# VH-VL binders against q0atu2: the designs that were tried, part 93

Target 1, 119 residues: q0atu2
Amino acid sequence: MLDKKARIRTSREYRNVFEKGKRLSGRFLIIYYVENALDNNRFGFITNKKIGMAVIRNRIKRQLRAIVREYQGQVKNKHDIVLVARAGIGKSSFEGMEKDYIAIMKKAGLFARNANKID
Below, E stands for the ipSAE of ESMFold2; O stands for the ipSAE of OpenDDE; V2 stands for 0.75 times the mean of E and O plus 0.25 times the DockQ between their complexes.

## First folded at step 3 (VH-VL)

Design vb34 (framework fv_ivicentamab_arm2)
Fold by ESMFold2-Fast, scan of step 3:
Formats: C-alpha cells, sequence, structure tokens
Structure vb34 (fold): chain C 119 residues (1-119), chain A 119 residues (1-119), chain B 110 residues (1-110)
C-alpha cells in the first residue's frame, strides 16, 4: 500500500491531472501525468467496470499499488500520475503489469536514468 | 442486442463545421470506451478518435486541434465535433465500440454516416 | 510508428479455394492484431482478435495465425459470403503511435 501523502485522493485532484496532464498508453495501462508544486510524487489508480467484477478490479488495484511502490525511488520528483487500467489487464500476470509500467514510465521520461548507473 | 446509429453527416463546404452523433443501445454505454473510425470513398479504414470511460480522449495526429470527441452518458450518445473541414475529410464516419478485451479493438460498429466536403 | 502492410492488395479466387492473406508489422506487436471483414456498403465486422481468437458466430473456416511481425488470415474453403475486403489492425498501441490498419485485401470472384 502507498503512504497517504503519495496518493491522489480527491475528485478535484484527479480532474486536475486529466485536464492539464499528458497521456501515454501502454498495453495494459494508460498514464496521465503532470508536474505538481509539492515536494513529492502522488499516484492515482482507476479500474473501471470493463475490467470485470469488483474482486478482480480490487486485486488489480492492489497489484498496481505494489508495483508503483516498488519503483517509487526511480520516479522523477514532483509529479502527479494517474494509472488507468485497460480492459485486458484482468488477463495479465503480475509480471506483465510490472513490465508494462516500467516501459511506460521510461517512455514518458519519468524514470531517472541514473537509477541504472548508466548514462 | 448492441446497436450504434450515427447521424449528422451531410454536405459541407471547405472550412465549415459539422457535428456527428452516435446513439447507443443494448449495452451499458458508460462502461465502454467509444471510437470514431472513418473511410474515404474507395479507401481503407482510418482511426479518428477515442473517448474512454474516465473521459480521457486521444486523437489521430491529423485530427488534433480540428476534431473534438465527447460523450453524454445520460443520453447514451457519442459526439464528434469537426471544425475547419477539408476535402480530404470526405468519408463515411463510423461509431465503433471498444471491446471488453481492449478499448482499441472494435467489436461493434454503426452503419456509418457520410460526410462530403465540397464546394 | 507501426506500418501495417497487407499482401496481396487484391486476390481473385473461386468458391472452395483456400485463401491466405498476409499482414506485416514494421515492428513487433506481439499478438495484438485483429482481422476485420467488410462487405460492400456495410460496416466492418470483427472476425479475429489477439491474432488467432475467433469471435463468436464467425465460421471455423476462418483462421488467424502469427505473432511478432508476421500474421496470416486463412479461409480454408471460400464461400460466396466471403467475397469482401479484409483489414488487419494492430492494437499494441502507445499514445505517440496512431492506431493503424493495414491497407486491405480485396477478395474478389475469379
Amino acid sequence: as target 1 above (119 residues)
Amino acid sequence: EVQLVESGGGLVQPGGSLRLSCAASGFTFSSYDMNWVRQAPGKGLEWVSIIGTAGDTDYASWAKGRFTISRDNSKNTLYLQMNSLRAEDTAVYYCARGSYWDETLFDYWGQGTLVTVSS
Amino acid sequence: AYDMTQSPSTLSASVGDRVTITCQASQSISSYLAWYQQKPGKAPKLLIHKASSLESGVPSRFKGSGSGTEFTLTISSLQPDDFATYYCQQYYSYSDVDLTFGGGTKVEIK
């Protein structure tokens, strides 16, 4: 689970990311992201009814939070990022979700290159 | 049964505007991503735009700034506002539903509405 | 950008023939390819998703195969209803790459 201060919590905050942010889609995930005026990053998670029943959506949301938490230290500071799950995510493995997240974040330029000790 | 019915097509002069509508029935409209796909006479299929369940939108690069996709879930209706129309926009415009498996996979299509841009 | 190339652009065949249509992606799209059938004056119909998964109600004579960059649609015993234009579509999409269809293959009467 992510700390409270690292989570986007209100409809107002989600709306701000959608209105002002950039959009980037992967195979299982879409991210919306915008720089914030805070000292830290914040993450939001959306799983809609297209994915499946509540138990499936809740499992996916938990797994996405775990992935985001694992890679927190690699994300460039001062961003609000919303992850939206695509319909096909329900058939993905945890590893598949993780690989998609890493690919999207690298493509968005949100992962620090120095995390790999490579230029 | 799933039904999508487009309307609003017609003859319009270059530089003009037109708004297309798509009336959806037979499924929970608010739970599906919706798309517009077009086909010029005698030519192939070309994706125009998508609107997701979270209100997120994306466009073909050539459509950005001229076309706006929107939806009204209370009326089960999808819209495409087209501005600054050009002769090359002449096409049958299809309303297409993103499948349960993936929002960019089109499992149901309307019959299409013809837009002719000519003086 | 993903270029989707279909071959042939036109194919002449007789009822009962086996027809093969090829779709090539300029870069790997894994298995995220769909096939659509379009009859004259009608909207496209989804036949196959994820390269090989037949949609409900689609006859078993239609078969999709392939992964990565090369895909095929085979109609094992062509029927009168099968004379149509077929399109492949990649849906292994990132937001900086537009959704792309192949150019189409018209299957016409010999």
Scores: ipSAE 0.007, ipTM 0.557, lowest interface PAE 12.2, mean pLDDT 84

Design vb35 (framework fv_ivicentamab_arm2)
Fold by ESMFold2-Fast, scan of step 3:
Structure vb35 (fold): chain C 119 residues (1-119), chain A 119 residues (1-119), chain B 110 residues (1-110)
Amino acid sequence: as target 1 above (119 residues)
Amino acid sequence: EVQLVESGGGLVQPGGSLRLSCAASGFTFSSYDMNWVRQAPGKGLEWVSIIGTAGDTDYASWAKGRFTISRDNSKNTLYLQMNSLRAEDTAVYYCARGSYWDETLFDYWGQGTLVTVSS
Amino acid sequence: AYDMTQSPSTLSASVGDRVTITCQASQSISSYLAWYQQKPGKAPKLLIHKASSLESGVPSRFKGSGSGTEFTLTISSLQPDDFATYYCQQGYSYSDYDLTFGGGTKVEIK
């Protein structure tokens, strides 16, 4: 569960990340990310109909939120990050999605190697 | 100004190999998914392959095992290694950029390079 | 991969005419359909995405509509610059990318 202040909520906020942010694609996920002026990170999640039926999309969205929550302490502060699920994600395992998330966050330079160290 | 310039096309015998290149300029190459799309003479468009910003790849079912897409972000260059070429592979090969917000849309294309597979 | 069928293969029209091109998907693709324009000897150009959203700089005489399995591209008041081949493309896939295009519709001068 992510706290409400850690979620991107409005269409305007999503558009800002897409327009001004950087993009990095992984095997099952694409992230868009930009530094914000807040004292916290915010996450957005997009699962479109390419992934499958509503039941599958809702499951994927719940699993992605769980993964983000688990690793939130390792994410460099002051970023807005949008996760977009790619078509193939519906066939992935939870562990496969988790590995892809970790890999793309590290490649983007958004993961601190140790949660107790400051960037 | 966004530019994509393909090279490496030519005449090759059946069973042969060829490597195509696409030189990108006018945008942050490392932030975009890149694609190859081909068009046989007088025929329609056919998607070949995609490479994401993290180096993840996917291929048309018929291209798997024969074609390899790769990129060199330090040189702003996209590649397509084509092996075991068949007469049916004769086509103009286009380098195409995946849209920043939807990687399945091709917002900029190069002029194409002709590959002819014939004896 | 989803089969995309375009009709007609060739269309003859005059400047000022209203032209309609159709695209049929073998299975529902929701609204994940794009239209491209290709002039002879040139690379394709993206015109419309998400069935009806016009790309920046594309004239308003181009209009896309439809959802599910049946889609149309309409060109109101055809201009000389519009004589080209048009392709639809589905971007709706469950799996590891099998993006498919329609066979194309050539809009020729009468």
Scores: ipSAE 0.007, ipTM 0.675, lowest interface PAE 8.4, mean pLDDT 86

Design vb36 (framework fv_ivicentamab_arm2)
Fold by ESMFold2-Fast, scan of step 3:
Structure vb36 (fold): chain C 119 residues (1-119), chain A 119 residues (1-119), chain B 110 residues (1-110)
Amino acid sequence: as target 1 above (119 residues)
Amino acid sequence: EVQLVESGGGLVQPGGSLRLSCAASGFTFSSYDMNWVRQAPGKGLEWVSIIGTAGDTDYASWAKGRFTISRDNSKNTLYLQMNSLRAEDTAVYYCARGSYWDETLFDYWGQGTLVTVSS
Amino acid sequence: AYDMTQSPSTLSASVGDRVTITCQASQSISSYLAWYQQKPGKAPKLLIHKASSLESGVPSRFKGSGSGTEFTLTISSLQPDDFATYYCQQGYSYSDVDYTFGGGTKVEIK
C-alpha cells in the first residue's frame, strides 16, 4: 500500500530514528522523527504485543499505513518518521487514529502549511 | 532529568488495603505508559501492572481483581490500589516508565517503596 | 505459567574475566527479551533490548545473543562496576499471559 521507497525497512534505520530523532506523543500514537539525507519521506510502524493479538496488530498497522498514505502530500519532505501505536489504540476508531495522527503531525511542525481558505 | 518517586508503602495487616503513589517529573508524564514492578526481600523482579496513555490497563494474572492501576495526568502521578493484601505481597514496589523501542523496556525506575504485610 | 530460567543463580568472578549468563524460556519468545542490571540497594537499569540491542551508554563489553528459547548475556572483560545481579525479562506475552523476569544471576567478587 505505501510506496516501498517510503518505508523504513531495517532495524538499523529504526534505531537511527529512535536515537537521533525527536519524540512527540499523541493519545493513541507516538511519533519519532528526524531529517534524512534522501529526496523523500520514509515511514515506519510499530505495534507492540500490548495492543493485542497479531490479527489486531496487523489490522492497526494496515489502518495506520492507509492514514499515512492519505496525508502523505501534507508531510514536509526529507524526514524519517516512525509511528508507534500505544496500547490503547486497539480501543480507538479509525477516525480517532486519523485525528490523532493529524494533531501530532501538526504539533511536530511536519505538516505543510494549511491553505484552507475560501475565496 | 527524569525522576520517579514512590510513596505510600508501610506496614499493613493481611486482608487490608494500601494505595501507592508515584510522583513523576522531568518529562511529559501523560505521554508515557507507566508500570508497577515489585521485588520481594531477597528475591527477583515481578511485573505487576501497566497503564497506557489512553487509560488502558493490564495486570499480572495473580494481581487481577485485587490491584488497580490508575493515573492522574494533571498531577503527574501514578497509583496502585492494593486490596486483599497477603503476606506474599510483601515487597519493594517500583514505579517504572515504559519505553517505545520494545514493549519489554522499562527505561526509568523510581527508588521503590516497601510494603510489608504482616500481623 | 510462562517460565524464564536463568543460570547460574550465582557466580564468583574476578575483574577481567569473561562472564556468561543464560536465560531459557519455556516457550518461544522470538527476540522479545531484555536484560537488566541491579546493583545492591538500587533500582534495575535496562542494558539490552530485543535480545541483542545495546542501550545507549551501556559499555560495549556487554553483549546479548539468542532467539526463540535460548538467550545469553556475555560480559567480555568484567569491570568493578559490573558486580551486580542481572535479570532477563520476556515481553512476548499477549494480554492474558504475564510478563516474566528470570530468577536473576548474582555476579559477585571472587
Scores: ipSAE 0.005, ipTM 0.530, lowest interface PAE 12.8, mean pLDDT 82

Design vb4 (framework fv_ivicentamab_arm2; at its last look DockQ between E and O 0.04; V2 from the best seeds 0.00; counts 0 for: pae E 12.7 > 2, placed apart)
Fold by ESMFold2-Fast, scan of step 3:
Structure vb4 (fold): chain C 119 residues (1-119), chain A 119 residues (1-119), chain B 110 residues (1-110)
Amino acid sequence: as target 1 above (119 residues)
Amino acid sequence: EVQLVESGGGLVQPGGSLRLSCAASGFTFSSYDMNWVRQAPGKGLEWVSIIGTAGDTDYASWAKGRFTISRDNSKNTLYLQMNSLRAEDTAVYYCARGSYWDETLFDYWGQGTLVTVSS
Amino acid sequence: AYDMTQSPSTLSASVGDRVTITCQASQSISDYLAWYQQKPGKAPKLLIHKASSLESGVPSRFKGSGSGTEFTLTISSLQPDDFATYYCQQGYSYSDVDLTFGGGTKVEIK
């Protein structure tokens, strides 16, 4: 799915995004984002226990990773981005999550100008 | 350096109300879920309430309808409004931060503020 | 409801002793259990999360184990700084149920 190089993995890296990053809220998602000193983007995912049991949280996390992977070619390079799922996401469709992600990434100025999917 | 400082405790008559405050510093307050936990004199810890980054709230079953948790991110302050107080509410009230990846883990605590409900 | 039963309520020990505290959940909480240490007049301090993961700066003499309904906290060689009250906490769910702590175990000087 999303390769190891594109994932935020350590508590220090998550802390950096939360403390120094910008925040934007969508309908089902909140993103925190900051420029990094690497040659690539990295993504982190947080699904709070308020959303539901582990099986629901794991499904949402997998769906969010799939959405991020699908659109990673459109994301401006050199960013660390953390996606935090809001409580209401458990009742959303995959398409609803996808549309919310695209909307907030565009609002953040993190998506490429053209609507082309780039792999 | 993370700091949480509670205030607003004191002596209250049964049936009265009190509002507690928790001043946060040393971290990006708006990025963390916040909790209240209490401890009656000589007794154990008891969870009271949580407020998420999106303002979503939950309460201990015994606190519902009497206590209201809120936050003001512009002031880096957490609140607990307590109404219809009973002798059983006598306790030290702690402000506690939920960790970035698991809101049920209380990684930093304030020193607490004592609330005494007595005639 | 996830009732947490902790035992013993009080334990007397000497410096250098091996101390074991147990925590039982009324139903399975997987490994979503945390341990806290509280010294007299002070706020609690998080020691261990997810049953066995030590927090940064916590000495290696502290060890957590268990899953499901039975958990233990072991201090392999008790130090003067370790005389305190210890609490377990379930973090499995707070959706329509309360987050709950054990009743505490006071480790005092023998």
Scores: ipSAE 0.178, ipTM 0.774, lowest interface PAE 4.6, mean pLDDT 89
Fold by ESMFold2, look of step 4:
Structure vb4 (fold): chain C 119 residues (1-119), chain A 119 residues (1-119), chain B 110 residues (1-110)
Amino acid sequence: as target 1 above (119 residues)
Amino acid sequence: EVQLVESGGGLVQPGGSLRLSCAASGFTFSSYDMNWVRQAPGKGLEWVSIIGTAGDTDYASWAKGRFTISRDNSKNTLYLQMNSLRAEDTAVYYCARGSYWDETLFDYWGQGTLVTVSS
Amino acid sequence: AYDMTQSPSTLSASVGDRVTITCQASQSISDYLAWYQQKPGKAPKLLIHKASSLESGVPSRFKGSGSGTEFTLTISSLQPDDFATYYCQQGYSYSDVDLTFGGGTKVEIK
């Protein structure tokens, strides 16, 4: 799991990302992202009731966290990043979510080239 | 079928300029990082430059300031502008696609275009 | 910088031989090491990534191993189609250092 320092936790932190940040949509995911004043990245995850039952939403959230954890060393520092599950995500596989995440993060310019492959 | 076709090579005097092109087909060009790699006659491979899906660039230290990588996603074309050419720039220049999952891997290569710098 | 040293520079072998090519990194690159094959007059072809993972369509006689600073490419039973030059390449970069290839190992008949 992501540790506490790498989590967006408060309503104010989430609102800041939504209000001040940029938005980029993929097939299964939307990301919102903004520079922060910290020395690290923070991640937030949103699944709403339109996705399905709570057990389904929790499964998707766990899968997205695992994906983010796998690639977090490649992410440029000092960003708050919120992943929002789109309604169609229930039809996706883990691999489909992973590919969508990578494509979005590359399009957003959030992956560092040849740097920070270690956490 | 993935295809990469380089063009624009030729004979040029020292101090001159050339612009190389790489026409891409058989894949979604805008979703991949693209690279130039060169090989002097009878010698090994040498990475030249990368351009990411968001337009971010990086260069081998010896190419910085002389070479400029660019892309036009509407034309599925990668470019390398080479200025202040020197005899040691004589090489076959390959267009290489970065792997979707790891842009430091070159999973498809063009046939190359020969650049000869001599007086 | 992540200098890559390949050995040997040239290797003579017969069909059916087991051949081993070594690649050494100046600093640890974990398992972020790729191997490429290049035949004369042709572009390189990616064989192996992450030190040991074969690319699709690569024969199982090719095997990569190693981590940290020392890596090997082994061809268990050399075939006529395997006479080529092989390059390692680091895919692990922690700085503004260039992506680097090893100097190459030419595998020749006899």
Scores: ipSAE 0.006, ipTM 0.552, lowest interface PAE 12.7, mean pLDDT 85
Fold by OpenDDE, look of step 4:
Structure vb4 (fold): chain C 119 residues (1-119), chain A 119 residues (1-119), chain B 110 residues (1-110)
Amino acid sequence: as target 1 above (119 residues)
Amino acid sequence: EVQLVESGGGLVQPGGSLRLSCAASGFTFSSYDMNWVRQAPGKGLEWVSIIGTAGDTDYASWAKGRFTISRDNSKNTLYLQMNSLRAEDTAVYYCARGSYWDETLFDYWGQGTLVTVSS
Amino acid sequence: AYDMTQSPSTLSASVGDRVTITCQASQSISDYLAWYQQKPGKAPKLLIHKASSLESGVPSRFKGSGSGTEFTLTISSLQPDDFATYYCQQGYSYSDVDLTFGGGTKVEIK
């Protein structure tokens, strides 16, 4: 389960990912990722007003956290990863979001080769 | 020990208003999404509203415009303002804690407070 | 809308019986499905989350399974304490979609 240790929480941490990390764009998500000095991954989530009302943005965050949690055990360790929701995500199904996440994470090479249930 | 205690229920006439409260203890109230779920006599469970940690709110489609959820983190209290009450709003109203992160489920419930709307 | 349909509505069984309750979602919710137990005059109690993950303190005779649109709750050997109403709930939020519960399944003594 995603816990506090698995979250990017400070502006400094976010800034570090944006400045030093790599960027990949999917259909509904943009990810920034960079190696960290920890033994675990940390995830950050960003939504902007283009996504919709605050309630929608927060719901999207919940959905993305759910997706991240689902596959967290299959992601290579020692990474800070920020998920940025794109404008179209608000109209995407959960499955669509999930597929996009999987695709982009695979493209980034962040899934372990032996990862299960990511096809 | 997590505790949720609802109050404010009672008899109200159609068209009337009522404000429910939920006193929370045993956990960091401000860190959790909070929900209202109701149950009409002899019927099933029905989600009413949610308020996130950022104060963002969402409502069941049928509740929008008549119900307002709010929270006072300094008092560890959740509220539900109910206006324009109808007979079909008669139910036990539960406050329920949401998961810490991404699952939209309810891990702790109060014992509920009965709201009866009748002329 | 993510409608949740439970079956059966009522189930009569005896102590020791294997009991199976089904929950069907109108759309795929992955494994974001929770099961609750409710006894008369009491608040619901969370039993299972993420379709198959037992909450702490829940007896191992309870088993949740399924993904997508079909889910089941199985009680391998019904105990006296298990007579109650069970509800499934989709834990997935989408746009303005309401959180929804199944209609419930009352497990009563035969």
Scores: ipSAE 0.028, ipTM 0.681, lowest interface PAE 4.5, mean pLDDT 90
ESMFold2 (binder alone), look of step 4: mean pLDDT 89; pTM 0.905

Design vb5 (framework fv_ivicentamab_arm2)
Fold by ESMFold2-Fast, scan of step 3:
Structure vb5 (fold): chain C 119 residues (1-119), chain A 119 residues (1-119), chain B 110 residues (1-110)
Amino acid sequence: as target 1 above (119 residues)
Amino acid sequence: EVQLVESGGGLVQPGGSLRLSCAASGFTFSSYDMNWVRQAPGKGLEWVSIIGTAGDTDYASWAKGRFTISRDNSKNTLYLQMNSLRAEDTAVYYCARGSYWDETLFDYWGQGTLVTVSS
Amino acid sequence: AYDMTQSPSTLSASVGDRVTITCQASQSIDSYLAWYQQKPGKAPKLLIHKASSLESGVPSRFKGSGSGTEFTLTISSLQPDDFATYYCQQGYSYSDVDLTFGGGTKVEIK
């Protein structure tokens, strides 16, 4: 689970990322991201009802938080990043979500240059 | 401020087609799920269709095969293509924005455009 | 299928009255119910989400309650601006079912 300092917690903070951030789409994920004025990164997670029932949405949200936590040290500092799960994510494996996250973060230029050399 | 303006309504004969537009302003259009909701004169609200940020769509069971929702993010515009129109389709058609946190909550609505299907 | 039954269809009330509108779902929707207000000639306005959470700027005289299959919207002291039609909406799921609204309750002046 991510430390509370690393989580986007308020509606206003989510809105800021959606309105001012850049958008990049992956296979199962869309990220919105914007540079912040803090000394750390913050992450937010959105799982729409299109994905399925609450049990499925909660599983996806938990798995995405686990993925983000594992790779948080690879992310360039000072960013607010919101992950939005696409409808198809409900049928994806954990590995599929992880692979998509890594690909989209690299494409966004948010991973440190040496992130590719670690598994 | 958020604004949604519908256009394209009018009189059409049974069996005809019509395309509605919704011009969005005051928010990052590409970041929100968008909906069409209709209301027959003197009657209640009826959900028609949704389109997600990734272009995924869903429809009311009675609309499938006849109506097509689409969006053009470069023009901040939502569309509804209506084919094989029936007298029962006579209604004010509203463009409605899904909340960023819950796509089934319609937090902003346009003023609607009237579609009349009559000979 | 989530059929939403709203009652009464019409009610007459005076300024200052307490009015209660009921919405019943054919199956449990947990707390995923929203209330909308529609004034004549205008688009609907979201008042309440998650059965009981007031939207920003909505007066505290509006109160939503309920869970599962039975929900109520209460206006504790009706004001002139409150004469309108009210709709409930289930937002529980639309994967295999349509999003549905109640039939509406018109609150008119007595």
Scores: ipSAE 0.134, ipTM 0.763, lowest interface PAE 4.9, mean pLDDT 89

Design vb6 (framework fv_ivicentamab_arm2)
Fold by ESMFold2-Fast, scan of step 3:
Structure vb6 (fold): chain C 119 residues (1-119), chain A 119 residues (1-119), chain B 110 residues (1-110)
Amino acid sequence: as target 1 above (119 residues)
Amino acid sequence: EVQLVESGGGLVQPGGSLRLSCAASGFTFSSYDMNWVRQAPGKGLEWVSIIGTAGDTDYASWAKGRFTISRDNSKNTLYLQMNSLRAEDTAVYYCARGSYWDETLFDYWGQGTLVTVSS
Amino acid sequence: AYDMTQSPSTLSASVGDRVTITCQASQSISSWLAWYQQKPGKAPKLLIHKASSLESGVPSRFKGSGSGTEFTLTISSLQPDDFATYYCQQGYSYSDVDLTFGGGTKVEIK
C-alpha cells in the first residue's frame, strides 16, 4: 500500500497534473506527469468505465498501486504522476501491466537508469 | 514507409451491410491501436471506432450495435463490419493509426474508401 | 461528449497573410487538443498535438496555442501549400467515450 503522502487525492491536484504535465502512452497505461515542489513523489490512479465493471476496475487499481509501490525507489523524486488505465488493461496479466509500467517510466525519463551491462 | 490501404467500399441499399478492410504495411501492426474515421461528402471528420493492441474495442455512440471493428494481426489487416446501413452513413471511411505513445492522435491515415448508401 | 466548435467555417486569404483559426471546447480539455490539415481529395495529416507541440516536419510558421476551452491555430505567413481545410480534435480521453473533431475551417485562395 502506498504511504498516504505519496497519493494524489484532490480534484485540484489531478487537474494540475493534467494542465501542466507531460503525457506518455504505453500499451495498457497512459501517464501524465509534472515536477512538484515537494520532497516526494505522488501518484494518482484513474480507471474509467471502458475497462469494465467496478470489480474489475478496483482489481486493476489495486494491482497498479502494488506495482507503483514495488518500484517507487527507482522513480526520480519530486514528481506528481497520474496513471490512467487504457481499456485493454482488463485483458492484461499482472506481469503485462508491470512490464508496461517499467517501459513507460523509463521512456519518460522518470526511472533511474540500470547499471551498464557487465561483460 | 508506413502504408494503410482501405478497400471494400461501394454502393449499398439502406438496411444493407458492407465489410471494409485496411491492409497495413511498413510497421509492426500488432503494436498499434487502429481506428476508423469517416467523412461525409463535403462535411467534417467523425470518429467511428478504435481497436486496441489487446483487442479491446470502443465505438462512437451512434455506431454501437451496428458496426463491429476487428483485426487480424497475422495478416496485418483491420476490418469494419457495417450493418443496418442508413443514408447518413454515406462517407469516405479512413483507416487511421493511433500514435504509439498516444492512442488519441492519428499519425497515419489511408486514402479512404467511399461507402454510398442509397436506393 | 465534448462538442468542438471551429470558427470561421471558411476564410479567404492570400499568400503571405497571417491566418488565425479558433477552436472552442464545450468543456475543459486541458491542453489535449490536436490540429489536422486536409488537402482536397487527400486524407488528413497531423500537424500539432497537446495544443502547441509541432509534429516532425511541420513548418515553424504553424503555431498552436490555448488551453482549457479556447484554442487557436495560427499560420504566420501563408504559403501555397497551406490552402487546405483544418480540423481540431480533442484527446481528453480519460473521462469521455467519444473522440470529437471540430467542424473544420477551409482556407481558400482569395
Scores: ipSAE 0.007, ipTM 0.579, lowest interface PAE 11.0, mean pLDDT 84

Design vb7 (framework fv_ivicentamab_arm2)
Fold by ESMFold2-Fast, scan of step 3:
Structure vb7 (fold): chain C 119 residues (1-119), chain A 119 residues (1-119), chain B 110 residues (1-110)
Amino acid sequence: as target 1 above (119 residues)
Amino acid sequence: EVQLVESGGGLVQPGGSLRLSCAASGFTFSSYDMNWVRQAPGKGLEWVSIIGDAGDTDYASWAKGRFTISRDNSKNTLYLQMNSLRAEDTAVYYCARGSYWDETLFDYWGQGTLVTVSS
Amino acid sequence: AYDMTQSPSTLSASVGDRVTITCQASQSISSYLAWYQQKPGKAPKLLIHKASSLESGVPSRFKGSGSGTEFTLTISSLQPDDFATYYCQQGYSYSDVDLTFGGGTKVEIK
């Protein structure tokens, strides 16, 4: 599970990301992201009614949390990031969601630069 | 500050048509699902229609075939085209924003615009 | 269809009273229920989402509880600003079914 510090918790915090953040769309995911004033990253997850019934939405949310946790060390510090599942994600594979997440995060420039590059 | 301002209400004869507008400001309009909710004089709230950020729509069963919801993201404006109006359609029509945490939660509302269908 | 039934339709109360409003769903909606407050001549205001989660800025005297088909809104120590009509709303589904509100409960001065 993501650490308590790494989670966006309140409706107000979600609204801040949507109102002030940038948006980038992938195949199955949309991310909204904004720099925060904290020393850590925070993630939020939205799976709306377009995806399907609560059981499907909850499964997708659990899988997205697992993906985010796996790659959290690669994300540039001081960002609030909200993942919004697009219609159609309910039919995607775990690998499909993971690939989409990586592609979007790279495109947004949110993955950390290689500080140890010696060339 | 989030603001939603409805307009276009007025007196119309049974069988007539009317188009309502909702001007949005203070947030990234294109990122939110938008709704119309109505309230007949002295009665309760009744959901009319939703339009998603991707342009997908859904309607109350009684509104299908008569009402059309649409949006123009370049103008930050939501619309409701109402055709074949009946006396029972007399109500204050509210523009309401769906929360990203759950698109069915209406976190901000306009002041409403009164539609009176004379009979 | 998710019919939402509120009771009572009207109640009279005094400042300082404890007020309880009930909302029943015809079928299980899990915890996907919201409560709204509407003052005369004004648009509704979202008070509570997901049955029990208070919206920012809403006083702690408002409390929501319940799951499945039975839900309650409680106002402890009613204040003058609380005389209003309250509505519950199911947020469980709007696909091929209508999104529905309860009939409302008017809380008026005794």
Scores: ipSAE 0.007, ipTM 0.572, lowest interface PAE 11.8, mean pLDDT 85

